VHH binders against Gliding motility regulatory protein (frzE). Designs and how they scored, part 4

Target 1, 240 residues: Gliding motility regulatory protein (frzE), of Myxococcus xanthus (p18769r270to509)
Amino acid sequence: DISNEVREQLDRVESDLHMLRDDAFRFVRRNDDGINTLHGNLAKMADHVAEARLVPLSTVFDAFPRAVREMSRTQGKEVDLVIENADIGVDRSMLGDVRDALVHLLRNSVDHGVESPDTRQQLGKPLNGRIRIRVRVDGDMLHIEVEDDGRGIDPERLRQAAISKRLINAVQAAALSEREAIELIFRPGFSTRDQVSELSGRGVGMDVVKRKVETLGGSVGVSSRIGRGSTITLRLPQSL

## First folded at step 1 (VHH)

Design c4 (framework vhh_7pa5_2)
Fold by ESMFold2-Fast, scan of step 1:
Structure c4 (fold): chain B 240 residues (1-240), chain A 124 residues (1-124)
Amino acid sequence: as target 1 above (240 residues)
Amino acid sequence: QVQLVESGGGMVQPGGSLRLSCAASGFTFSSYEMSWVRRAPGKGPEWVSTISDSGGSTSYADSVKGRFTISRDNAKNTLYLQMNSLKPEDTALYYCARGPTYYYGSGSEYFDYWGQGTQVTVSS
């Protein structure tokens, strides 16, 4: 959890920035000199305030080793979690959404991506599955990759599922490239449990993850190879 | 060819017990979640229980919680359902099903292969 002192200070900073912008707008409307200079100074102040609001992603990631351990034990699997560049910061206002998205991705990797130890042994893989979270900054964008070395995504299975859900017909499905077929996981309606309506659960689909990331001004990507694993990439602005 | 063959059904008195088995072949059994689904006369299919690929997690419909236990033996490619304290309303054809089938990240669940079913009748 984030300390109350930090949260209160952040709220004060937001309030102060809002007042500063309002006062500056009133001053510029009253004074016709130096509007470009004042605008530039406001942008610089906003940038400095935004930089001061960045908190390291370790704030989110510190809970993940325990969470993955608990998820793995429940599934009878052994999973190694590696986290890289957790010191990179993100806007504090995005932490909750980033945490939710990453928890969902980790659960998908443990529950559905990584095979059982017996299956991994049959396939000649290390008995322990591997999940890697890697953070990178590229310009003003933050890239968070969640990679597993599991079973991967079968594009043919996705084509058939989309046909079964009546999202596309057989002709349309056959026309999709392998990449387009894999991207079906993000389609609205693809996550619906519709064959047996009595299935009750807290299942959240990748379309929800995509919408959350998009509302933050970002995007979600996927890459996968059957038998070698999957990588989901969240691309987010580092500051809002 | 994927095959799922159920056995162990029969007729019992209310309060009795039955153990259902499902023999799986034609796929790597240990890589798939497995479920039991039932269909009572004149009604649609009702999901009963699911077990993870390792057997480490299970889930149950509210109507059977505390009475039924799902389990699996990956060495024998066999799925089980232990049914205790049976009630007349448990009377149904019980299907072994592969899944719910998850597409990585989709949250989507559906059953891609079903057995022929085994009849369970609970009456006096």
Scores: ipSAE 0.014, ipTM 0.306, lowest interface PAE 7.6, mean pLDDT 80

Design c5 (framework vhh_7pa5_2)
Fold by ESMFold2-Fast, scan of step 1:
Structure c5 (fold): chain B 240 residues (1-240), chain A 124 residues (1-124)
Amino acid sequence: as target 1 above (240 residues)
Amino acid sequence: QVQLVESGGGMVQPGGSLRLSCAASGFTFSNYAMSWVRRAPGKGPEWVSTIYSSGGYTSYADSVKGRFTISRDNAKNTLYLQMNSLKPEDTALYYCAKVSTRYTSGTTYVFDYWGQGTQVTVSS
């Protein structure tokens, strides 16, 4: 078995390699800004090749309304799913990992984010929860946001959970900022419930989602406010 | 346990130079990427530069490329930032930051420890 020390060393190496790949991608993209007319034809060729590899995210998203309804029914919840800009393309080789990540995020929103109808009524919220998937392009990067209007993430409860799971001690927990405390959801071994992807049948946690996204040269962010919901943002290169 | 102490800040005129240092303790310095992050008056934190654990790779924000050089001395557990051709816009509190072992992409790093910062003021 691998010790925590060895796991930490492997995590550092993996993190450095992911950062190097992302920096190289940005470095190449940044240097393209200096390309003159003579190199413009090569840039256009690269764009055409990349675009020829792209498939619309609707290929993944079209199954989601049904999946969310089935997840919601199982939990006794009512959830409306809204998807924006589903026609934006992504590299075909990334589709499986993107699908798995998004299915996990949708399940997390249904299971942990959106409150029961009775609880929502007590809080003065609409009975139906709302999950929004929003896609946008910023240069050669895709931003996929999964937002819910649910209970939000409590940083203090995450600190206590991490201490209880022996992932960090009380001193370390107290030193975390609110953002860093919320990001504990991405740590290996931090999961309140083990989840299995409905589409692939494989177990997933937020740490697995983060690793998959980073293997694709991307990153994951989280933003949350208690009582108002959570947003998980996947940042991915549009082409590999 | 982890301690990061910045030094070398001060007041300098536009076009001048400063060298910042960061003394690290409480962790195995040579195993982690290190960054400089700054906070200008009234603004949020801005990433400046990162150097990977071996010193073999460096990355810079577009605003400082060609002017700033990040380096490290793993034997002394010390991080450096050489700042040349300083501009008034470089005025900020400069922090030494340890890059998190969590996976993070490109020029948008996640930090688990920060120093208290050292003030750099560029004014005529």
Scores: ipSAE 0.000, ipTM 0.105, lowest interface PAE 21.4, mean pLDDT 76

Design c6 (framework vhh_7pa5_2)
Fold by ESMFold2-Fast, scan of step 1:
Structure c6 (fold): chain B 240 residues (1-240), chain A 124 residues (1-124)
Amino acid sequence: as target 1 above (240 residues)
Amino acid sequence: QVQLVESGGGMVQPGGSLRLSCAASGFTFSTYAMSWVRRAPGKGPEWVSTISGSGGSTSYADSVKGRFTISRDNAKNTLYLQMNSLKPEDTALYYCATDEGYSYGLDEYYFDYWGQGTQVTVSS
């Protein structure tokens, strides 16, 4: 009978379907494992690309001794530059912005930080000012400290300047801590001069440094002691 | 013309006290940090203390911390140094000085001026 022939045919079809199902599951598992391996390899390639992008900060720092000497001569000052850990790398794409920020900091230390030789002699300081650049890595963050042994920052002069520029009133100024008063150097409009170097809508100086560093995903800090000097710290991601 | 005139020096016994004054003229005194600097015979100059324009911030050399107090009276354009527990090592000519101030992009005038000094002698 027909019924028995249909039953035999159905049994063959069921057996074939079970084999196809098992083969399909094995094929899917192999493909998923392959995709996961490929994904892992792509992640490793991204890490290799990041490592290949790092350039030693010495590439930036090599020009600084000459630049500081030239700035110092222009101001009638004598300044020694000391650089520590110049072998630490930074992302190649950030190199120009890091260079520009550091040149601004060096210029501010020479122009505003370090006293004249006559002043330094009267204060019992070495005639030559000292600027130190120190590089440190903490996790994935790069810390670049620019320290001078100059006059330090006077928080009261900064409060008075901010009042004069109408950025804050006398009550607000008096309420600022010493640290907050020193941080006024980063405020837009505070660093503006009535000169051709001024640009519309922004100051010239420390505000520019802060903006560059923040664009790179970093931050800027300042510490200072009157008569002992100032330290500006740039915190930057070592890679993008 | 900027002028700085120190006074208040003299002879004192070890453990004694003196108050130095510096009368300033020719500039806006309240906007400038002021310092005391001393020079002992046969030695280089030594920074002693600095005070901010308002008097809100002060700093001292380690050799004088806890013994000397810097202060100012901006209404009288006068800087002071109160010296207590004086030691023979404090014997020096004491000068007051103005600093140009920190600008960091401020358009500020720059000058450094010193007075002629006042002699402090600590001896038994």
Scores: ipSAE 0.013, ipTM 0.305, lowest interface PAE 8.8, mean pLDDT 79

Design c7 (framework vhh_7pa5_2)
Fold by ESMFold2-Fast, scan of step 1:
Structure c7 (fold): chain B 240 residues (1-240), chain A 121 residues (1-121)
Amino acid sequence: as target 1 above (240 residues)
Amino acid sequence: QVQLVESGGGMVQPGGSLRLSCAASGFTFSDYYMSWVRRAPGKGPEWVSTISPSGGYTSYADSVKGRFTISRDNAKNTLYLQMNSLKPEDTALYYCAREDWGSSDYAMDVWGQGTQVTVSS
């Protein structure tokens, strides 16, 4: 049994609590909107500061045509290099590591990816090898693709090499998909001088490239078709 | 705008000659492998010839080797196909094509409208 006086007091308390709650929600919403606006302004300022630190990748790429020509001449090969979207920028502090990774990939493509002119002629390929560097932006990440039309990567050769190096056993090797087998090139300890000679293609120092890119907060990918060529993709944050 | 425009086609008698031209615009012509591809009535496309960006490498289909010569003038952004000793079997619509920079040989990403070559019976 509740007296009328207690019920009236409870009704007043409930009404007062509703008003206080609504006022509190309005105050929190106003403060949250202010904080969100400040966060938005700070993010825009950070973006503008980051953009001011970016330098075009052409700073790195401008030396590549000459370098590829010199590498090709040393190997007795003819290689055509195409570079796309060199005006896209990257953090100045990353330029040295990006340059080193790309030089490594270009040397790998010239020395081991692209076949000799005689071999290319026997295979019915154009005498001149082709290498393409393409840059694209996906959100706040840069994708730098290095593609060649060379010998490609043999997944079966990589399975056998990994077994020989005791990185995996025969059962594990047989369970790998073709793509997973190709990704073995990134395994630490896989890339050696002996393996380079046996493969005569991709996989030379790829663990080093992966390590450098990961240190920059990025990742590395590979796509290949045996006899048709390979694409190595570097995914990097545009700013540190 | 990326564009390829062929010219030089026409009617010719067996044993005759024609020179096809392809004017390229909207891209750096000297960076691309270029090809000629033909399509005869009622048949699929047949690759005819390819030339490297520098012009240092050329290749030809067995059916035209020794009779056709592919060439390019990078200063004029123009591709050519000199066709000699024409046969009725050479009757086709001839396309200028830009090679895709993919890992596949003979893959094309830009095509012209084509120019008709008819070798009279």
Scores: ipSAE 0.000, ipTM 0.138, lowest interface PAE 13.0, mean pLDDT 79

Design c8 (framework vhh_7pa5_2)
Fold by ESMFold2-Fast, scan of step 1:
Structure c8 (fold): chain B 240 residues (1-240), chain A 125 residues (1-125)
Amino acid sequence: as target 1 above (240 residues)
Amino acid sequence: QVQLVESGGGMVQPGGSLRLSCAASGFTFSSYGMSWVRRAPGKGPEWVSTISYSGDTTSYADSVKGRFTISRDNAKNTLYLQMNSLKPEDTALYYCAKDQSPYDFWSGYEHMDVWGQGTQVTVSS
């Protein structure tokens, strides 16, 4: 029937987009070799050596209050930074990449997440925005969450942006859950460093954050509620 | 090292049911979309179904829609395919496959990162 013919055409388009996406991924990233299921004495020795190189995350976080103050002043905003559970360690070799990723997320929260004081007052929010960095451990993985109480991300706007950018078609967009639509910000080609996109918002540079985290054997997630804020989660191995 | 191991295949008569399982290891299962792909003897691979990392979104090929249900148990790192109202044309080797990108959702098989060894499903009259 006509409905089945349309779905068949949409499946072909979706298949083509899969191919284009996979081809693009081959140019910008690779599979993570950092998370292995190798066992035996060699793996145990590697773990022992890696554990000996752990450095507290507070080493990275100690610079953030100053950085957020400077970012806030530049944007004419007032932002409070709260850091929780900064006592956990990570492999020393990861510190630079973790710092770079988190600085980028803090910049996105200040620049795109947190509203101006005037806008916040109009919305009945506290004048000062809030950014929270929270660290937690789940098995052999670290979860570093960067949460703000800002404007949030509109999944419908992201769906329309992705269609406009020819990354997905309307049927594919409609099939995405609210959370999956928000996760479009991580797709290669959704935003560019040089292009200004009104719809990319917090998605600006998120592909870079994703690539850095994936190189370390981790993954990136996002959750958001319009008007209530956004949380970006970095999931990273505690040791390499 | 990423590994996917399928099981649950077998022989059934038309109209019968089977439940396939895929045990995943070597990656953060809860962060990746997963698919089922099948290959009949002498034919190319055919995408069957996809489920998002969270389990909230699913997609099906027209040939199986309404008969098959994809699901996952992130606590057990296991992907499932419930196959009802089986037809002779469903006879194939069934593979589970991992998406290349965490938190992504696409249907299709083109460049799925990892495929398992497959489990044989034979529907015979």
Scores: ipSAE 0.000, ipTM 0.097, lowest interface PAE 18.1, mean pLDDT 77

Design c9 (framework vhh_7pa5_2)
Fold by ESMFold2-Fast, scan of step 1:
Structure c9 (fold): chain B 240 residues (1-240), chain A 122 residues (1-122)
Amino acid sequence: as target 1 above (240 residues)
Amino acid sequence: QVQLVESGGGMVQPGGSLRLSCAASGFTFEDYAMSWVRRAPGKGPEWVSTISSSGDYTSYADSVKGRFTISRDNAKNTLYLQMNSLKPEDTALYYCARHTDYGDYEGAFDIWGQGTQVTVSS
């Protein structure tokens, strides 16, 4: 889990940025009083920024083995989770968003990606599913890959779903490469849940994850092979 | 708890018609897009048709366009496939399938029914 202390720090930084913006506007109209207020808010922001350090992703990942085990137990599945390079750090201010995105991806892999043991046996796969989280750094960007060895994404079924929902026509669908067809999962309105998911607060899709990651200055990628699994990659700045 | 039960299969002559039904229970049927998928011995699974959760949008495999009609009755939690002008190559086990409720893997299916056998005898 993400600690309350980290969450509070992120909220304080956000609050101080809003105060700084407002105080800069007031300063333009008030010389001495505005300068004193602006200096006070800058000092608070500097304190928060100085306290914001790179924190190992292990602080987020340490809860995942238990979470995956509980998710798997509920579904009658056995899933092995492997985490690589957990000691790589990320900006403390991003920990909550990173955790939320990864929990969503893990839940999707357990609930939907990894097949039942009976299905896996019929397909000649190991009975235990496998999920791997791999972290790597390339320059100032952090890459977090969540890979499963599950059913994968069928590009043809995605094309048909998009046509069925009238998000694209048959000519547009036929023109998509396999990779582009798989990337339809990021398309707004691709959920099967219509209005019900909005009212219930259930059914956040990859379009929501993509928007959150993009807000942090990052990007999301997908790679999949039907019957062999899927890899979702989060690319994020290591610092904001 | 969650269940799909297909019915309506049987043996017909070429040019005949059949109507398949799939009764859904244990989940909110009107929230899910539904599909028919068939498996002929030696051919692997073939997607046949999909209908949106509202019933407003449908799609069909080229092999069945103009001959098959997918429909649903959300008040009765039932999916249908009207099959006209049947051909020997339509012989297969027909499955009712629910679209996955995960946006990450939209277009994949969960909760396959038991299947209903359709045999076009010549």
Scores: ipSAE 0.000, ipTM 0.119, lowest interface PAE 13.9, mean pLDDT 76

Design d1 (framework vhh_8fcz_2)
Fold by ESMFold2-Fast, scan of step 1:
Structure d1 (fold): chain B 240 residues (1-240), chain A 122 residues (1-122)
Amino acid sequence: as target 1 above (240 residues)
Amino acid sequence: QVQLVESGGGLVQPGGSLRLSCAASGFTFSSYAMNWVRQPPGKGLEWVSGISWDSGSITYADSVEGRFTIIRDNDKKMVYLQMTSLKTEDTAVYYCARDYEGSSWYSDLDYEGQGTQVTVSS
């Protein structure tokens, strides 16, 4: 009896312990599912808030096809503009500076980069020049590239211009690599200061573009080959 | 149709003078800076002088400063280069070139004519 009563009591205790374990497991699982769902919702909300701070670059780029056509017609040139990833966003406060920089780069490519159809024919190039604007994201930075398939930048002309403007001497000029010579376009004083007073970007040099981009926490790069074109890269923080 | 037509070159003795002319057509001349560039025999293009759209800013290469004068006439769509005290190293084909920034790092070869040959004899 006593043995049977003790066995019956132990069986009840074991059953109760198993039920408590299962109830605890279900409670923890329900709470884990709830916490995971809440965490996922908060992450999505944070992403939406971050995205709401940015304005698409198409806000700037939508005017460029018309502007390039106008510039090209004025110069007697045929230029095709290709824009990639215009929907990538940038901080609204930077839009004006980005627009001004890109308009200057596009004007430089049309006016100086891309050759006339006649010259392109003589060089065996397609008659229509090409300008490509490409946007890429690398971490928290935007890379905006403005590329043309034009005549490229002449490093020897830049060396001579820098010597003539007394920015460097002949020994310093001769010591520059081709890339370093091309980077002379960013030197303060490479454009005359008097010309900066001209409205509509006339007389605005690449040193001004570089300074504006650097003020935004970014940098500017250049790559060029004679006869094959030039690429100017703006690297900018996506958010300030 | 953009065109630049240079004239006025020739043979001159050292210390002599020449006046080069450039007639522009096919674009809004008064909206662009204009430059003179030259190419000596067997060498690349060398920038010589620049003048802003309104003649308010004028620049010269150190090698020609005080000897050359750039002038523009927007009504006639002309740019001129008055050259004095010519030296043998001034021997080159001279081209006028349109430059938007007034400090050209590009040769605007598309809009250059045949150029005008300047030869300064020894």
Scores: ipSAE 0.015, ipTM 0.229, lowest interface PAE 7.4, mean pLDDT 78

Design d10 (framework vhh_8fcz_2)
Fold by ESMFold2-Fast, scan of step 1:
Structure d10 (fold): chain B 240 residues (1-240), chain A 123 residues (1-123)
Amino acid sequence: as target 1 above (240 residues)
Amino acid sequence: QVQLVESGGGLVQPGGSLRLSCAASGFTFSSHAMNWVRQPPGKGLEWVSGIYSGSDYTTYADSVEGRFTIIRDNDKKMVYLQMTSLKTEDTAVYYCTTDYSEGSTTYWDFDYEGQGTQVTVSS
């Protein structure tokens, strides 16, 4: 259950420890060379120790194909899940929060993003919906994108939903830009539409996802094209 | 369990009128907002109009404001779309939707079902 990347990093740490030990013995024999070599090996050790805390995201992703199949069956939908770059690692202390956030995003894509097969056929789309999880690293940040090819987010629908939930009034709703309207999905109290959802033991919704990501030093983004789908992006530090 | 049955579509001349109906069942109708959404030929879905659950508060897409009126009857569990001054560009399949979502937390605010009702404005 340990990825090749973690094994490689542990092997490098062990190798660096052997080098450090050997350099310490050589220092007894030649002071100047030993000191310079020790400084170099300590820097390598620090880097490898930091990297050894990372666990592959495949640890989380391996359960998702089954989960998406079960969600799809419950909704009478056909959904294909594609996962890219599952071997990229994340700090092990973050795995639970990352798993919870991604399960919530997958459920939202299956339940409401992806249209029914009959609707997709009428729209000229492939009968099977598609959800894509893509992982990439940019500097010190990890980007996890959850994309669906479903109905997309309509800013006007979100304004109306926020009014119906009593989160904002009509004047406030009309003042929001399209971007601000789409970001209403992250507002506390927005994503839980019906009190019956509380009985299922789920949290408040997308605001919980945003809060968890922000407590980890990250951010959440959303982009959408009506009729073409939506992408939720989690940006997280790879190491804490 | 949610069932929405649209009716009232048909063929009309430009400038004509139609009234669409939506019969709802399987949820507490009076507690949920209702909306109309349409799909023009060769285009994506577009939101048309919405009405608040327990009040007469209504909103409309710019393209239909002043021409369409959304009405609900909570006792009959019905929502209606009164369409006047119809234009060729109003040709679409019309669906009614609700913000109810059975057993899930979601960021989508509308669900819909069925084949909708076809509105064709010719000539």
Scores: ipSAE 0.000, ipTM 0.139, lowest interface PAE 12.4, mean pLDDT 76

Design d2 (framework vhh_8fcz_2)
Fold by ESMFold2-Fast, scan of step 1:
Structure d2 (fold): chain B 240 residues (1-240), chain A 123 residues (1-123)
Amino acid sequence: as target 1 above (240 residues)
Amino acid sequence: QVQLVESGGGLVQPGGSLRLSCAASGFTFDDYTMNWVRQPPGKGLEWVSGISGSGGYTTYADSVEGRFTIIRDNDKKMVYLQMTSLKTEDTAVYYCAKGYDSSGYYDEAFDYEGQGTQVTVSS
């Protein structure tokens, strides 16, 4: 696939740069013309390494249609995936973390967001759920939105869950705005999901996604409307 | 009805060891991950460790990795937390927790029951 081709290209360029640096250090024969040629070759390799480091997000997204189909079949659901603006680039060093976060969000949308076909039919929705990934750039920041048209997040249920967990009392819960109640999903000790359901094998739910994004210098947001779906927004630096 | 009954807590010296037990009933035990969470005095809930339904996968919070071991016995419907090299910071009420079912976003929170078991690490 395209992601493998890009990885192979980067690995070849990195290997070539290492060999050129070794040749420079082992160059014993005095030759001003040879030294100038070597300097030029090293500069070209450095430029290629820098360019190869910034790769299109499509290299991550190419695997998602298959992944969503597999997740959907496992849950007995029908889900369509739409990806917008996939050509925007990001630092290659962030690709693994971005991929893991997005796969976790896609899994949450399939497992928790999108209703079964029978439920969607009863609610008058199209039988096929829809997940949309949208990419935008604002200055030096990258915005990746993962949106579903599923059941949405009920702020009242989140308030009750937080009370039952003794994280807040009833007075504190009642004082939360609708948005603040929805943001409880990111609170440490609240959003701890089954560890072994995580794709990375180390995740604990939405708190893990937030921590990974914050480690990269970014932030995470959520918006939802009950019965109409949820949107999780990842805001990340385009380069580190 | 889901029932989770924790036991094994107590007072222990720093550097000591303690084993917590959790007896589960009211659900298909083998199909769910089990977790340990704790609440230190004056603080919120902190996730400690998790184990897959089969027992083949385990995860740990950074603060306890290398010191704690989570184990399950599916035949007995038990989950255990073996704690070694205990620190004063480990003082908390410990709860075992079943993962929520996958029916909604609020299911991200743990479903836990009982009073927990108190662990106090002090001289």
Scores: ipSAE 0.005, ipTM 0.142, lowest interface PAE 10.3, mean pLDDT 77

Design d3 (framework vhh_8fcz_2)
Fold by ESMFold2-Fast, scan of step 1:
Structure d3 (fold): chain B 240 residues (1-240), chain A 121 residues (1-121)
Amino acid sequence: as target 1 above (240 residues)
Amino acid sequence: QVQLVESGGGLVQPGGSLRLSCAASGFTFSDYSMNWVRQPPGKGLEWVSGISSSGDTITYADSVEGRFTIIRDNDKKMVYLQMTSLKTEDTAVYYCATSPEYGDYVSFDYEGQGTQVTVSS
């Protein structure tokens, strides 16, 4: 069901597109030598319309400092959040999926990545953990990186976890490269959090994040160094 | 379905001791890390202690280290929190929580009302 506000917005978009079409049609009637100019103008109009659909990622990111503070308090941890290039835009239709994916990545960094203040002190790290969100545009693709300076991912422990969950056998596990072992986090059934998350109604894992991103024509990557932290990268089309 | 049932709370005087228990069912207990978290009156959730699936790795919040001991019994599917030298600041509802040992979304999932610990003379 669609609200009157949304209907009014759709009517405005339809009216704007109709006017652009009518303007183009009037120019075609006046000048045959203007074919190349018309193609250029239509391309500019299409780009203008596409850009008008973009909303800044700050509309999503503005809630994150508070969310990270609440997550950190629950875990007895102190975490600083740094956000870079929040003014870069994304297609409005993708905002919900982007927000959900990023909230899950932030929760993972707070819950699993960042160590307690005591552990960080023993390791010679700053007492406050750091999570950084970086946005970059490369052509028509958005790269959103969520980085923490926490414990990192141990590929050997992931191999053992996958064996214990019966996702792979010991021979298969031993054959995985370090990078492939870390990528086990994206495998369906690996988190098994759904069994526990039924208690809270939040049946989401990294496999779900990966599928949502892939449905949008994107991809997900991970890199990690034990003791130095982890980076999850979302690659998404900036517009659909 | 996963079920966690906390018990053992009550009223105790400062300097006293209590043992909290958590009975788990509906999942492969030996595959999951177990945690205790608490919520003092009018405040947010505070993580207290964690124990790995095997029991080999144990961690405590600074506020309770040296006073609290977490124990698990995989055969009985139980986790315990032995609390000693209790302070008025330990007054809270205590929850037992599961987290997968490795993988995505290590967070505290718990059920029920927890168990109330009140430290007052």
Scores: ipSAE 0.000, ipTM 0.121, lowest interface PAE 11.6, mean pLDDT 77

